# Designs tried in a protein design chat: VHH binders against Flagellar brake protein YcgR (ycgR). Part 7

Target 1, 263 residues: Flagellar brake protein YcgR (ycgR), of Thauera aminoaromatica (c4kar8)
Amino acid sequence: MAELSTPSPASPAPLDGGRGDELEKFTLRGARQILQLLQDLITHRGLITAHTGGGHSFMTAVLKVDEERGRVVLDPSPDPQANRRALAAPRLTCVTQLDGIRIQFPLVGLGEGQDKGRPALFAPLPAEMLRLQRREFYRLQVPLAHELSCLLKAEDLARKPVEVSARVIDIGAGGVAVVVPTGAAEFVIGGTLPACRLALPDGEPIELDLEVRNLNRQTQRNGTEQLRVGLRFAALPRAADTRIQRYIFKTERALNAKARGGL
Key: E = the ipSAE of ESMFold2; O = the ipSAE of OpenDDE; V2 = 0.75 times the mean of E and O plus 0.25 times the DockQ between their complexes.

## First folded at step 17 (VHH; framework vhh_7pa5_2)

Design q1 (from p1 with F100L Y102W S103D; at its last look DockQ between E and O 0.01; V2 from the best seeds 0.00; counts 0 for: pae O 12.8 > 2, placed apart)
Fold by ESMFold2, look of step 17:
Structure q1 (fold): chain B 263 residues (1-263), chain A 120 residues (1-120)
Amino acid sequence: as target 1 above (263 residues)
Amino acid sequence: QVQLVESGGGMVQPGGSLRLSCAASGFTFDYYAMSWVRRAPGKGPEWVSTISGSGGSTYYADSVKGRFTISRDNAKNTLYLQMNSLKPEDTALYYCAKDLGWDTWEFDYWGQGTQVTVSS
């Protein structure tokens, strides 16, 4: 297979902590808890993805917490352009894991400087940090054999309705990621796709509203262009949530049995 | 529990070769992309290479392209990094990292790392 260099990885959109209070129960606001969690990231050498907007991100880590100055200190990227984007961005959204718990926090007011003679990025301590349990962040990679699809009710460039059948590549409690041919419809981050239909192997398709959270263009080896679209469930009925969780559980259990077999 | 255990590091002269291994357990190995990430002394993490769950797609940082080869053995749940033409700037602690999916490049688990030291 041909090797491909990538200038920036494709990533799911960070969760929007400002849209509703369903995230409030996962939000840490205590200064002591925030400082301890940042210190735990330092101790465990947490690999952080820092999102700068527009689908761009870079890898970083917390070097230290400067309690006297109320600042967190980060590693700069080896890529100078990533550092320029980070310094120009109004906000970094940092995402990482600690013992399987997803951690997300914003940094605003990023600046550059030196820490003990070492180049570093600086920001005020975050006022809040999200901690998300496995159910709230887990994404099952959908086996190709399942051929899960989602019928997207979208619009073209002329704002005419179009329906696009998209293959689902991952699924979780909060949404799906799909692939579609490039140009099949107009997708914009933050855009809403009402009354889409998610087809699971059992039962009737699930009707649900979707919101576009990320877009990534991909060119396959045969020259075919595809678009990876990250979609959030906007209004997920409880019955639909139950069916999705059942599918995830059954599939994960089957995959785990397959992995043990033949090992 | 997810576990990632790296091995194969050591001291090597410039121009030498090493093969790193990462033994994976606690998840369905072949359904997730896997990456190598390195951390040089006093520096932050640097992505090195990624391989798709099937092994059909590989990606490399420009600094290692042509010298390093990522591979996986899904029957043994093992990730590899063949490192040739090693340079002093390759000196680092090398981690394997599990992707959240097959192409998200966000990691949910990583190992403790194996040290690679290239000195003349």
Scores: ipSAE 0.142, ipTM 0.636, lowest interface PAE 6.2, mean pLDDT 81
Fold by OpenDDE, look of step 17:
Order: structure tokens, then sequence, then C-alpha cells
Structure q1 (fold): chain B 263 residues (1-263), chain A 120 residues (1-120)
């Protein structure tokens, strides 16, 4: 009885860096953001496929982030040959998923050693991490004329509280996307922004807590940079939910009517 | 064709004031947010300020907040930037920029710029 070796689920191939311009908007380069994302991988015990090149890969996990030494600790492969390949590779491409989000990051300068008496792989912290999120919810593109805004209570680089007025560019049942000037505040994926205020056209602003889910850097044609922030509604009162849904419905109807030549 | 023509630049001393204007044509002016962007010598472009189509909402870079005021006259298709308490670091070519579309905070058109020089 030939044990049908269940084909090892095809390790997601690394996204080819050739479409570099399109992926740039999904690339995190902030030190704090990178550290947080690595910590999230640790917390969730995310399995990572580490690609060593030449079609070879092994399963690993982030075991620890050493901020003092600026390094990440990885679980070595049980296969000594895989570890040798990893150490010989000029670059390790790590691919994983967290909460349905694809994460990819390079590690350069891999070394072997011991962590608390256990064999481990060490690498400098990645300089960048790619994070690709699929839209889970329908989002209405907000017409500019509606002038939706969200007052964000955030922190600056010095962790000083700051308020940022952000334009809402899309809205759905699950959250909003906003744009802010680069440097207006420090946003961390997974971080909570408490007591924010969403301004809808139909009345008083809605107070709500927001969770940072996505960060996209946008470079305009004129070279100016803006930050698109995807925000999830962390706690939405029922009344607020109803208002948001009503707004979405009304706006969609209006847009459709216009598209049909009725306006 | 979309046209944006900036004016009002000049040389001023530190602490001085200037008012920039941008005459817009070739599109429905009040449907689009308008912005000012500046570029200093040897530096990349820097966003300065944005005003919504209706003029009801304004946004400012931290570097100019409290000193600059963006406004618009939709009847005249004109965008303004009042600049007070000018500093040498405000020296730049200032561009008027048109918003790209309904759901973007990007710019598709900009003018030739007007030079602002702040020097003692």
Amino acid sequence: as target 1 above (263 residues)
Amino acid sequence: QVQLVESGGGMVQPGGSLRLSCAASGFTFDYYAMSWVRRAPGKGPEWVSTISGSGGSTYYADSVKGRFTISRDNAKNTLYLQMNSLKPEDTALYYCAKDLGWDTWEFDYWGQGTQVTVSS
C-alpha cells in the first residue's frame, strides 16, 4: 500500500519583486511597524515558509525579536541540509499569513547560534515587510463632495498625543480608509485609536474606536507622499452602525442614479 | 483642458506675509478639492494644504499649521493661500494642484508654480 505522500501544500511562491512599484504601497518600512508585525507573528505562532532559493524552502517561525541587538530569532529546520542552505543563501524570503493577510519579508545575514540553550537561526531585523490584505467588506468610495472626515486620536513619533483630521476615502460596514499626510502621526498595525470622531453628512460626528489594519504609502504623480490608513471599527454602537449603513445605501443609490443619467 | 495658474509669489523678509492665488479653468472647480504643494531647492515636493470642494474642510501640514490659511472662491474659480509669519524654510516654488477624483486624495494637475523666497 503505497502511502500517497499528500503533496505538501504548495508553499506560496514569493511574490516576484519585479512588480516592485505596485507592491511598494503595501510595504512597511517603519521600525515600529516592523517590530509590531514580527511580535504579532510570535503571538499567533504563525508558521513561516522560508525560501532559500533554487526552489528550496523550509518551515520556520519567529521565536523572538531582540530589539536590543536588532535581530530576529527563527526556529531552525529539523533538516540539517535545509539549515545549511538557509545559511548559504544570500537572502531568505519569508512568507506567511496572519488573519488572512499575506506577509512577506526578506532576511539577510542569517547566522546560526543558540537561544537559551536551543539551536536557533539569527538574522538582522528586516528592513521592510510586505503586507497584503484582501478586502473583506464592500467599501463605498466616498464622493469628494460629501467631505467625510475622521478625527483620529493618535500619537506622534515621540508618543505624544496628536489629533489628525483625515479625509475618508472609502467606508464600509467594517471600517473606513482615510488619508493623512505623511508624518502627521505614527500608526501601528494592530494599534487602537480610541475615541475617534467620524463625521457623516447627516448629523453629529460619531465617536468610535478604530483599529489600524492597513498602511499604504501613496506617492502622487507630483511626488508628494500620503499615507492611506485602513481602519476597522473596533466598537461600533448600533445606532452608529445604522447611520453608516444608511449613508452607504443613500450614497450608492445616488451614484447609481447619476450613472443612469437621472441627475 | 485643465489649467492652473499660480500668482502672488515674491521675496519677503522673515516674519512677512504673502497671498498666493491660483486661477483654475477647464473643470468644474467646486467638485474638486484643491491643494498647495511646494518644492524647495534640492528637496522633494511637500504637501502644504488642502481645501475641500465646498471649502468646508481644510487640512494643513504641521510645518505651516497656524501660519497658513487656504481658501477658495468658487464663483471665481480661484484658490488662495494666505501665508503669514513666513520663515526662510518656507522658501520654495509653490504649486496649485487639482484633486484626481471623487475618492482620491491625489493630484492629477498642477500649475507652473509661483516662487516664494523668504530671506533677510
Scores: ipSAE 0.000, ipTM 0.239, lowest interface PAE 12.8, mean pLDDT 84
ESMFold2 (binder alone), look of step 17: mean pLDDT 82; pTM 0.824

Design q2 (from p1 with A33T S103D; at its last look DockQ between E and O 0.19; V2 from the best seeds 0.00; counts 0 for: pae E 4.5 > 2, framework grips, placed apart)
Fold by ESMFold2, look of step 17:
Structure q2 (fold): chain B 263 residues (1-263), chain A 120 residues (1-120)
Amino acid sequence: as target 1 above (263 residues)
Amino acid sequence: QVQLVESGGGMVQPGGSLRLSCAASGFTFDYYTMSWVRRAPGKGPEWVSTISGSGGSTYYADSVKGRFTISRDNAKNTLYLQMNSLKPEDTALYYCAKDFGYDTWEFDYWGQGTQVTVSS
């Protein structure tokens, strides 16, 4: 007998807990804050994707919180295999959104039982919850045809000023990633590059102060080496922020129209 | 504010048909992938179907494949689910869900739902 099945939908990728220092300022650890956020998920019937590892996930919802016992109660999946994976997993990573705010939290020690005579999943309350606005995690991959560039005011190896026109490969509300040839300038993590200029397609370049956040060597398809530089916007004016968000929105709309079929 | 309002639910006999609608407002509708999700009595939420922003790609859970058809009218900001050959196991609260971006399959908004009951 041949079985045909719909491909499983791509599960949203949870943010890795190994980036904890970058995410710490968005992490709720107060017991009252956690309980209120879980109650908001209950009130709004939040649809939660629970990741069990290995690309497996299932949909669930928080049915209730039991403050006295320190437990959260979840719906089981209609799929018995998903429930078995959840109970066998050392950790569930729960991901959802409310009003465009991404919420992520771990559950450990999952067990099964009954709630009001119905099957349910139980776990201790999470010790932490991430709460992120879209702008705090979303990065648009910049189409090459847009030729976005950022003029960096940096220093060479001899500590002399240089200007480097760097190609922008991704952009979000908090910064850009650029690529430069290896050796084009010396970058120091934590260093500031004042008065750089970000060129968007639809107007005058934006003058920005940038902070170097990360550096990664990168080998292109043709074998040449380049440096990927992660740059944070410092003191971004609201007008500049608005232009960046409009660029991201327009580009996402254009990419969606091309990639998924037209009218 | 983003708002999703479902309608078209009701009681129907096994083998019957229903068409659900979801009226969307507060966002650029045609940019986002949209989905239908259902919750049967005593069960957790279950993904039913998904359609891309343009309508060019559709996806279905195995339990509804061949019986349900998702569609959208981007000029009217409306998502639809045509449900044919209904079974008692299709009895559920059905709601539409908005994808966070295009094709990310991470939902950021959903409606209150419309009840579908399949009973003799």
Scores: ipSAE 0.237, ipTM 0.686, lowest interface PAE 4.5, mean pLDDT 82
Fold by OpenDDE, look of step 17:
Structure q2 (fold): chain B 263 residues (1-263), chain A 120 residues (1-120)
Amino acid sequence: as target 1 above (263 residues)
Amino acid sequence: QVQLVESGGGMVQPGGSLRLSCAASGFTFDYYTMSWVRRAPGKGPEWVSTISGSGGSTYYADSVKGRFTISRDNAKNTLYLQMNSLKPEDTALYYCAKDFGYDTWEFDYWGQGTQVTVSS
């Protein structure tokens, strides 16, 4: 009986600072901007993943910004070991989301204490905050009328190559979600589907490699079972990226116009 | 605009039960994994439970396993958390959270929360 290790919800990994120059334009360094963003996190009760290094993290939230003392107050972890790791870490990397935008900031000089008689973690205000819209994760729901499809090159149970025409249900800069009939092919998370073809309304299909990221079995109202497959673009040519972005933009604009009572 | 509205919280005695609801709007509900997260006073947020878009897969924190049940009604765009055998340690503000995307385990939206208090 293989103990299906319940996949621990993968804590969002911090963005690798290695591309420092490219991220500078998305980095806030103004004191007022930083304070405002922290206040926004408080207002929205932002859930923050704090990375302590070594693959360890805990969930926290900003409780208060103390401008007079120049410090931020955080919730401690319910796990004492996590708090020990946090206090021992030379740097805490905090990652969160606000309105679909990734926010990342470092905290250094972490200490423990009490805020209003409650245990809390304290750190000096961050010197910088990264604010980055993760375009690759935005997903446009494809209108049914558009009938986007993706020809998947996959394998069946016998590892025989098969081609499956899949309906695209959502699309983003980073990938697509599709629906396929159950049993049409075998998909493995992390597997690559080479030389697939994405059909957009504006021209010839785009040839691309796809990586399987998610599988979800769904039963339709009629009792038919379908498989939803999340696919990442493994290597998207620049021209293809431009076409996809254009499609998304046009479609969003049209949907917004319709929502506002436009034809 | 994405909206998540939690309800069903209250005060119960130890051993009691509550059912939380989360009404979702502004997105295609069945496309996204949904989760419950709780925040106890003086403690950081804690993951409680997750359910896949279709509802076919569920996950639980060890602290609530066997006592809590996550479910969803995609026709009603509603997420549920059945909480049984409640303990004082379960006292917290409970949040409904939307997954950021199908390939991530991050949350991009959460509600205002519903308060659960377990006290004798």
Scores: ipSAE 0.282, ipTM 0.712, lowest interface PAE 1.8, mean pLDDT 85
ESMFold2 (binder alone), look of step 17: mean pLDDT 83; pTM 0.832

## First folded at step 18 (VHH; framework vhh_7pa5_2)

Design r1 (at its last look DockQ between E and O 0.08; V2 from the best seeds 0.00; counts 0 for: pae E 5.9 > 2, framework grips, placed apart)
Fold by OpenDDE, look of step 18:
Structure r1 (fold): chain B 263 residues (1-263), chain A 118 residues (1-118)
Amino acid sequence: as target 1 above (263 residues)
Amino acid sequence: QVQLVESGGGMVQPGGSLRLSCAASGFTFDYYAMSWVRRAPGKGPEWVSTISGSGGSTYYADSVKGRFTISRDNAKNTLYLQMNSLKPEDTALYYCAKDLGSWEFDYWGQGTQVTVSS
């Protein structure tokens, strides 16, 4: 009976040392902005992961912002041991998301008490909050009308080179998901597909290397099998990245406008 | 836009059963792990269960292990939580969440209320 060890929450990888200057653009230091963001977390019932160090974390939420006292009120963990660790920690690293934007903020000087007769954790307001739009995690569902395609250079079951035209179903800064006919090619997770071509509506196809990250076989209602392939951009030129980002932005704007009844 | 809509909550007696559903839209559902998280009154959020994108791997909190079953229908973009042998301690707002790993969630629903009371 192999004890499936609950994957220890990996310590948030240090935000890759992107040059300190770029991080500043995403760091909120204004008191009003911080308060507003914390209030937004309350409004949206934000699920927060608080890291206490040593590979330990617990889930919490902002219960209240006390502007008068300059403190934030958090839910304690249902695990007493987690709360003890939190209180012993010199610093909490809080991580959450709002509307697909990663939010990270430190809390120092954590204490325990009661809010309205309920156990709560208290900390001074954070001095800074980082809002990172991880572009790499955002995936745009590609409208069918756009007919985005990706020419995949793959191998068949006999390891013969084949080119497969795949429909792009979603796209992000980090990669694409595509649909291919079953049996068109053999894909291996972790495998690289070199010199593929991504077709965007705005110009010539983009040549790029793709890494297979996910495979999912789906049977359609009509009984046809389709293979969904998740592909990461292994090497993307800056110009290509710009084009992809522009496409995503333009498409999102159009979809949002349509959703608002604008057209 | 990513949307997660929970349903199936309600009031049940101890020992009873409920099945929660979460309808997902706005993303490629089968590419992401999905989780259930619950929040009881006066308590912080608690992770309940996770299922991999393919459905091949499932994980449970010790508090619900053997009683709860997480599943998904990728063709319907739906996540499920079968809850059996419910206890008063299971009373909470249950959230469906898109799981990024390491207890990081980028999207979650409004939740569905589960109340276990005699």
Scores: ipSAE 0.795, ipTM 0.930, lowest interface PAE 0.6, mean pLDDT 87
Fold by ESMFold2, look of step 18:
Formats: sequence, structure tokens, C-alpha cells
Structure r1 (fold): chain B 263 residues (1-263), chain A 118 residues (1-118)
Amino acid sequence: as target 1 above (263 residues)
Amino acid sequence: QVQLVESGGGMVQPGGSLRLSCAASGFTFDYYAMSWVRRAPGKGPEWVSTISGSGGSTYYADSVKGRFTISRDNAKNTLYLQMNSLKPEDTALYYCAKDLGSWEFDYWGQGTQVTVSS
């Protein structure tokens, strides 16, 4: 018997769940756009990670598009168990990249067959494809030494204004994640925090409106409660976006240089 | 974030040589086996070679055995593929991949093009 495949974490992981509304503006739904993007993957010979669920995935590629029948043709895995999982899965989440652009799309109704005498997997064309620049999905883990903070203009339980200085733990093009003590303010998923201030190391704080997207309660070992708050930038001005991207780029370069210099 | 960046591709005549490099970051490099995978036009992914995390074990596809040598420098977080006696059928995009065993791969780069033509 062949060895069982070692289970692997999904990677790169699909960008689903609580970010769905943020990703809508990067989602292609037009038939011509979808066909062209699939053709670009074929032309550039991109590799695809196909996620079957349960932490399982396999490497594949789009071999061709059959426009007449409205389907895509995928390369089967050399691992028969991966193919069986793919055929049994209710959907296949395909993740790939093309010259720094992340591409993600679902395939539903996967079937097995032949393409000109060679084994192949088939599925109807995806109804949508997500297309993101790296900066649009990337989140920088903020080094503690930077002490990046965001002044949140929020409300307490009695709806009285409170200001909370929150430590920023990650930052990306679409938002930040912060930590605050539990009870410092009341946060509601979907709620808006107007006129908050993000303090970057260079220049004046950025004034911006934030929208609460997720909340995760954490209990420290000493029993102290804290709250991780995921915040989306609402209508971010170009100048603010530029400053955030510069911070991310500069910090990434510094972290990468330290890793290289240690070699 | 895991990042793999391939380089060293180019055009070469049959019988020539190229050395591919893959710069790795964002993970503990020497904990993981690393692989080279290639994709020729119109074909699916083809595994080329794998090296263990320590570098102590190497494996090759039959089509490249004796001509290609995989190696790694764990101090520089870099994977290499020395390709000798290149043939037109070696023409492909070559990808560096973080290998989890049993034909499962965690991450791969953008690829580097190798073209062998006369």
C-alpha cells in the first residue's frame, strides 16, 4: 500500500468569511472577464492550489477552457486519494497567483473524464473570480517596537463618548486589527467609529472612519480580559492609503533585511 | 508570510547548463523539504526534484536523473537546482515549492522560465 498523504494546512488559505463585503469590489462576475482571466492562467502556466476541505489540498492547473460546453479542464493529481477527495467535495476552492496578483475562484460540480485520451477533471465555469493585488490581501504583523496605535472614538455602554488608545497588531490596505481591554468601549459588528486617528511613525496621525468587522475575546493568564477588534477603513483618502502602503513597504524591507543580514 | 522567489532562468542551447535559485522567507526553512516543479506549455505540473530539510536526502524524476542536482544552503535560506545537459523537453516554467510530503505542496513562487532551443 502507498503511504498516506501527510495532512497539510490550507496554503495559501482562501480569503473567505468575514472579509466578503470588503472583497466584493475585487470580484469579477462578467463572463468575458472570467474567460480572459482563465485564459491568462493557461497562457502563463500558473500553478493552482485546489482546496477540498478538511485541511486538504492538491496542486493542479487549468489546462483549457471548453467554451462550447461552458467548463474548465483541470489536471488531476498524481495522488488518487486527492482526486477522490476532490470529486467528493461539494466545492473546490482554487487559489493561485499571476505576477503578484492573487486569484481565487470556486468550482462546483467537479467531475472526472478524459481530454483527448488523457485523464482530466472537469467543472462548469466559475460564476465569479476574485482578483487581488498582493497589497489588497496582505496583512503586516506590526513589530512591537513600532508601538503603532489607533485612537478609537467610540462609546461606552451608556452611549457616552470615550476615547480608547488601541495597539495595532496588524495592518493592511483594507484595515487594521487592534487590541483593547475588555470593557474599554462597546463595539458592535457593522458599527462605524468616525474620526479615529491612526498614528504611523512618519507624519501626523491619519484621521479616518473605521467599521467594526470582527470581535474576538481573549482571556490572559492573570484573568485579565482583552478584545481583538478587526477594523475596516471606510472611504480611505488616497493620501492616507499612500502613507499606509509606504509604512508597510518600509517595514517589510526592514524585516527582510534583518532576516537576510543574519545569514 | 511565506515567500518563495525563483530566479536564474533563461535561454540556452541544447546541452547547456543553468542554475536556478529560490530565495525563501517567512518560515523555518530547514524544517521543510523543498521541491522543484515545472510546467511546460499545455501540460500539467510535473515534479522534478525534492531535497529533505537537512539536505541529506535527494530525489529526482526519472526524466532528469543524472542531469539535474538539487541542493540547499540553510544558512542563506536558498534552494538551488543545477541543470546540466539540457534538452528541448526541459523547456518550462520552474517553480520552487515548500514540500509537505506525499505530493502535497504548501507554497510556491511565481516561477522562472527555462527555454532550451536551437
Scores: ipSAE 0.111, ipTM 0.641, lowest interface PAE 5.9, mean pLDDT 82
ESMFold2 (binder alone), look of step 18: mean pLDDT 84; pTM 0.841

Design r2 (at its last look DockQ between E and O 0.37; V2 from the best seeds 0.00; counts 0 for: pae E 16.2 > 2, grease 26.3 > 24.2)
Fold by OpenDDE, look of step 18:
Structure r2 (fold): chain B 263 residues (1-263), chain A 119 residues (1-119)
Amino acid sequence: as target 1 above (263 residues)
Amino acid sequence: QVQLVESGGGMVQPGGSLRLSCAASGFTFDYYAMSWVRRAPGKGPEWVSTISGSGGSTYYADSVKGRFTISRDNAKNTLYLQMNSLKPEDTALYYCAKDLGYTWEFDYWGQGTQVTVSS
């Protein structure tokens, strides 16, 4: 009975991919904007993952924004140990989604207390919130007919270099999800696959570096095991980014037209 | 547009059973792991269970292990949670969530279905 070690939540690698300048475009620093976004999280019952460091995280939600006191009120974890870790952490990295947009914000100075007689966590309002617009995180499901592929340069179990042709199942500005046969290569979360080649319908393959972000083993109905690999674009040339964006836009437009009965 | 719609919640006595359903649309259902998350009154969200896109792998929180069963019908784009031997502490709003492949990170979730276990 192989104890499937719950994959330690890899600390979300800092969204390091964009030049510091690009992230600034998506960073909210205005007090009003921050308050509004936090309020929106309340309204939508946002599920927040709070990372405490060391590979530990817990789920929380914003209960209240206390503008007068300049603090945010969070749900504590049902796990007392998680709460202890949270309180001991110098910084929480909170990650959530709203309308398909990834939101990330730091909280510092976490404390515990009570809100309306219920246990709660308290922190000063975040100084900044990163809101990554759909464009960067939107994942287009690739139509099967497009037959997008990615040639992965990886290693096998013997650490020998292997090339694996992987089908692309979704694509976004930030990366691709691919499927590979199980055992074709060994992938390590956080590992870099250098000089991979993404094949788009509109031209020559794009050479790029990919970072493994997630792994999901899937058994198909036919008994064949496949591995879904989430890959981030680690180094994407500007020209390549433009091509990817163009492909996504064109495909979305076509899919929408079809859905409307226009094709 | 991605939509997740939970159903099957209700009131049940301790020891009873419920089956939750989640109808998914707007994405290729079998490509993504799906999860159940619950939020009890006065408590933060708690991960309950995850199932891989193919359904080949399932994961459970210790609190529900042996009592709950997550499953999916990819032909129907539906996620299920069979809940047996329900306890008062299982009382919560149960959310269906599309898994991003990161631990407890979801990009979409439903409005939830209320489960109440009381004598």
Scores: ipSAE 0.828, ipTM 0.942, lowest interface PAE 0.6, mean pLDDT 86
Fold by ESMFold2, look of step 18:
Structure r2 (fold): chain B 263 residues (1-263), chain A 119 residues (1-119)
Amino acid sequence: as target 1 above (263 residues)
Amino acid sequence: QVQLVESGGGMVQPGGSLRLSCAASGFTFDYYAMSWVRRAPGKGPEWVSTISGSGGSTYYADSVKGRFTISRDNAKNTLYLQMNSLKPEDTALYYCAKDLGYTWEFDYWGQGTQVTVSS
């Protein structure tokens, strides 16, 4: 479709639902806490990415909180299609940050209308908001020289098994992001890729199951489209987790030492 | 640790030009596409332009095609937006953004840089 030829704006991606119970201790559910956090976003003019599903999102901001009516008021997108997708979505997943802390909250029951004579979107106040410190969502940007790769056991358009060697571009405690040429395989959000192999420098590849969490199409300088695939570790053995954390820690320390030492 | 700092905004008359800069730090700049997004008074955010990690591919919103040019200097970790033939409708707060799609470690918060086009 025509929309697939246009790169998406950069945005913070939502945390996946597979970590919901692990994130509960970072979830605010008190009405006063939620109102204060929303007000802080308004005061700091926080830029929010609202995810409508299917890899689509739009940028917005909280214009105000109407405590008396129990509503948040959001900027509409200048793109009418984004507004239509938002209004049709069963929920929006809003992602932003405040002072380096990631904030994520659902909005359900989105409607359109006017606020002080200007177009606006409305939703009931969220019943919960995630508030995560940077350490809880950190992803290491993998140095190209490390040549980290992941062998994906996926399917092609005809649903036949294919193996795709994908370059890992970031890695964290909960997953990886990889790039593959568009058309190398078909990926379905929520789909599981069993028995993939993550190649780390410190030994034999790690066998692990991956779940597709997000997809983003990008165009390379030569005009070739790539697919950026966000993958969650579905069932990560403790030994594999230890190797991944060790890799992240050592690499970040090395990168920070080079940045401080200069070149 | 990731930082994006916009600069170069100001007041300009219609038909004038400005060049915006975005200094990036805390990540491997040339691995990622970068975008400009703007927020006009009374409007929501609007995508303006995107450039690939290498700088080989550029994309523009219809409202700015032929007037704006996105570029990057990967040696200086800096993103640019050259804005020519400015119109009052270009008045907005301009933000740069790291285009990684569905990743968890993206931070493009800043104050933005204000562009005001007025008689």
Scores: ipSAE 0.000, ipTM 0.235, lowest interface PAE 16.2, mean pLDDT 78
ESMFold2 (binder alone), look of step 18: mean pLDDT 81; pTM 0.830

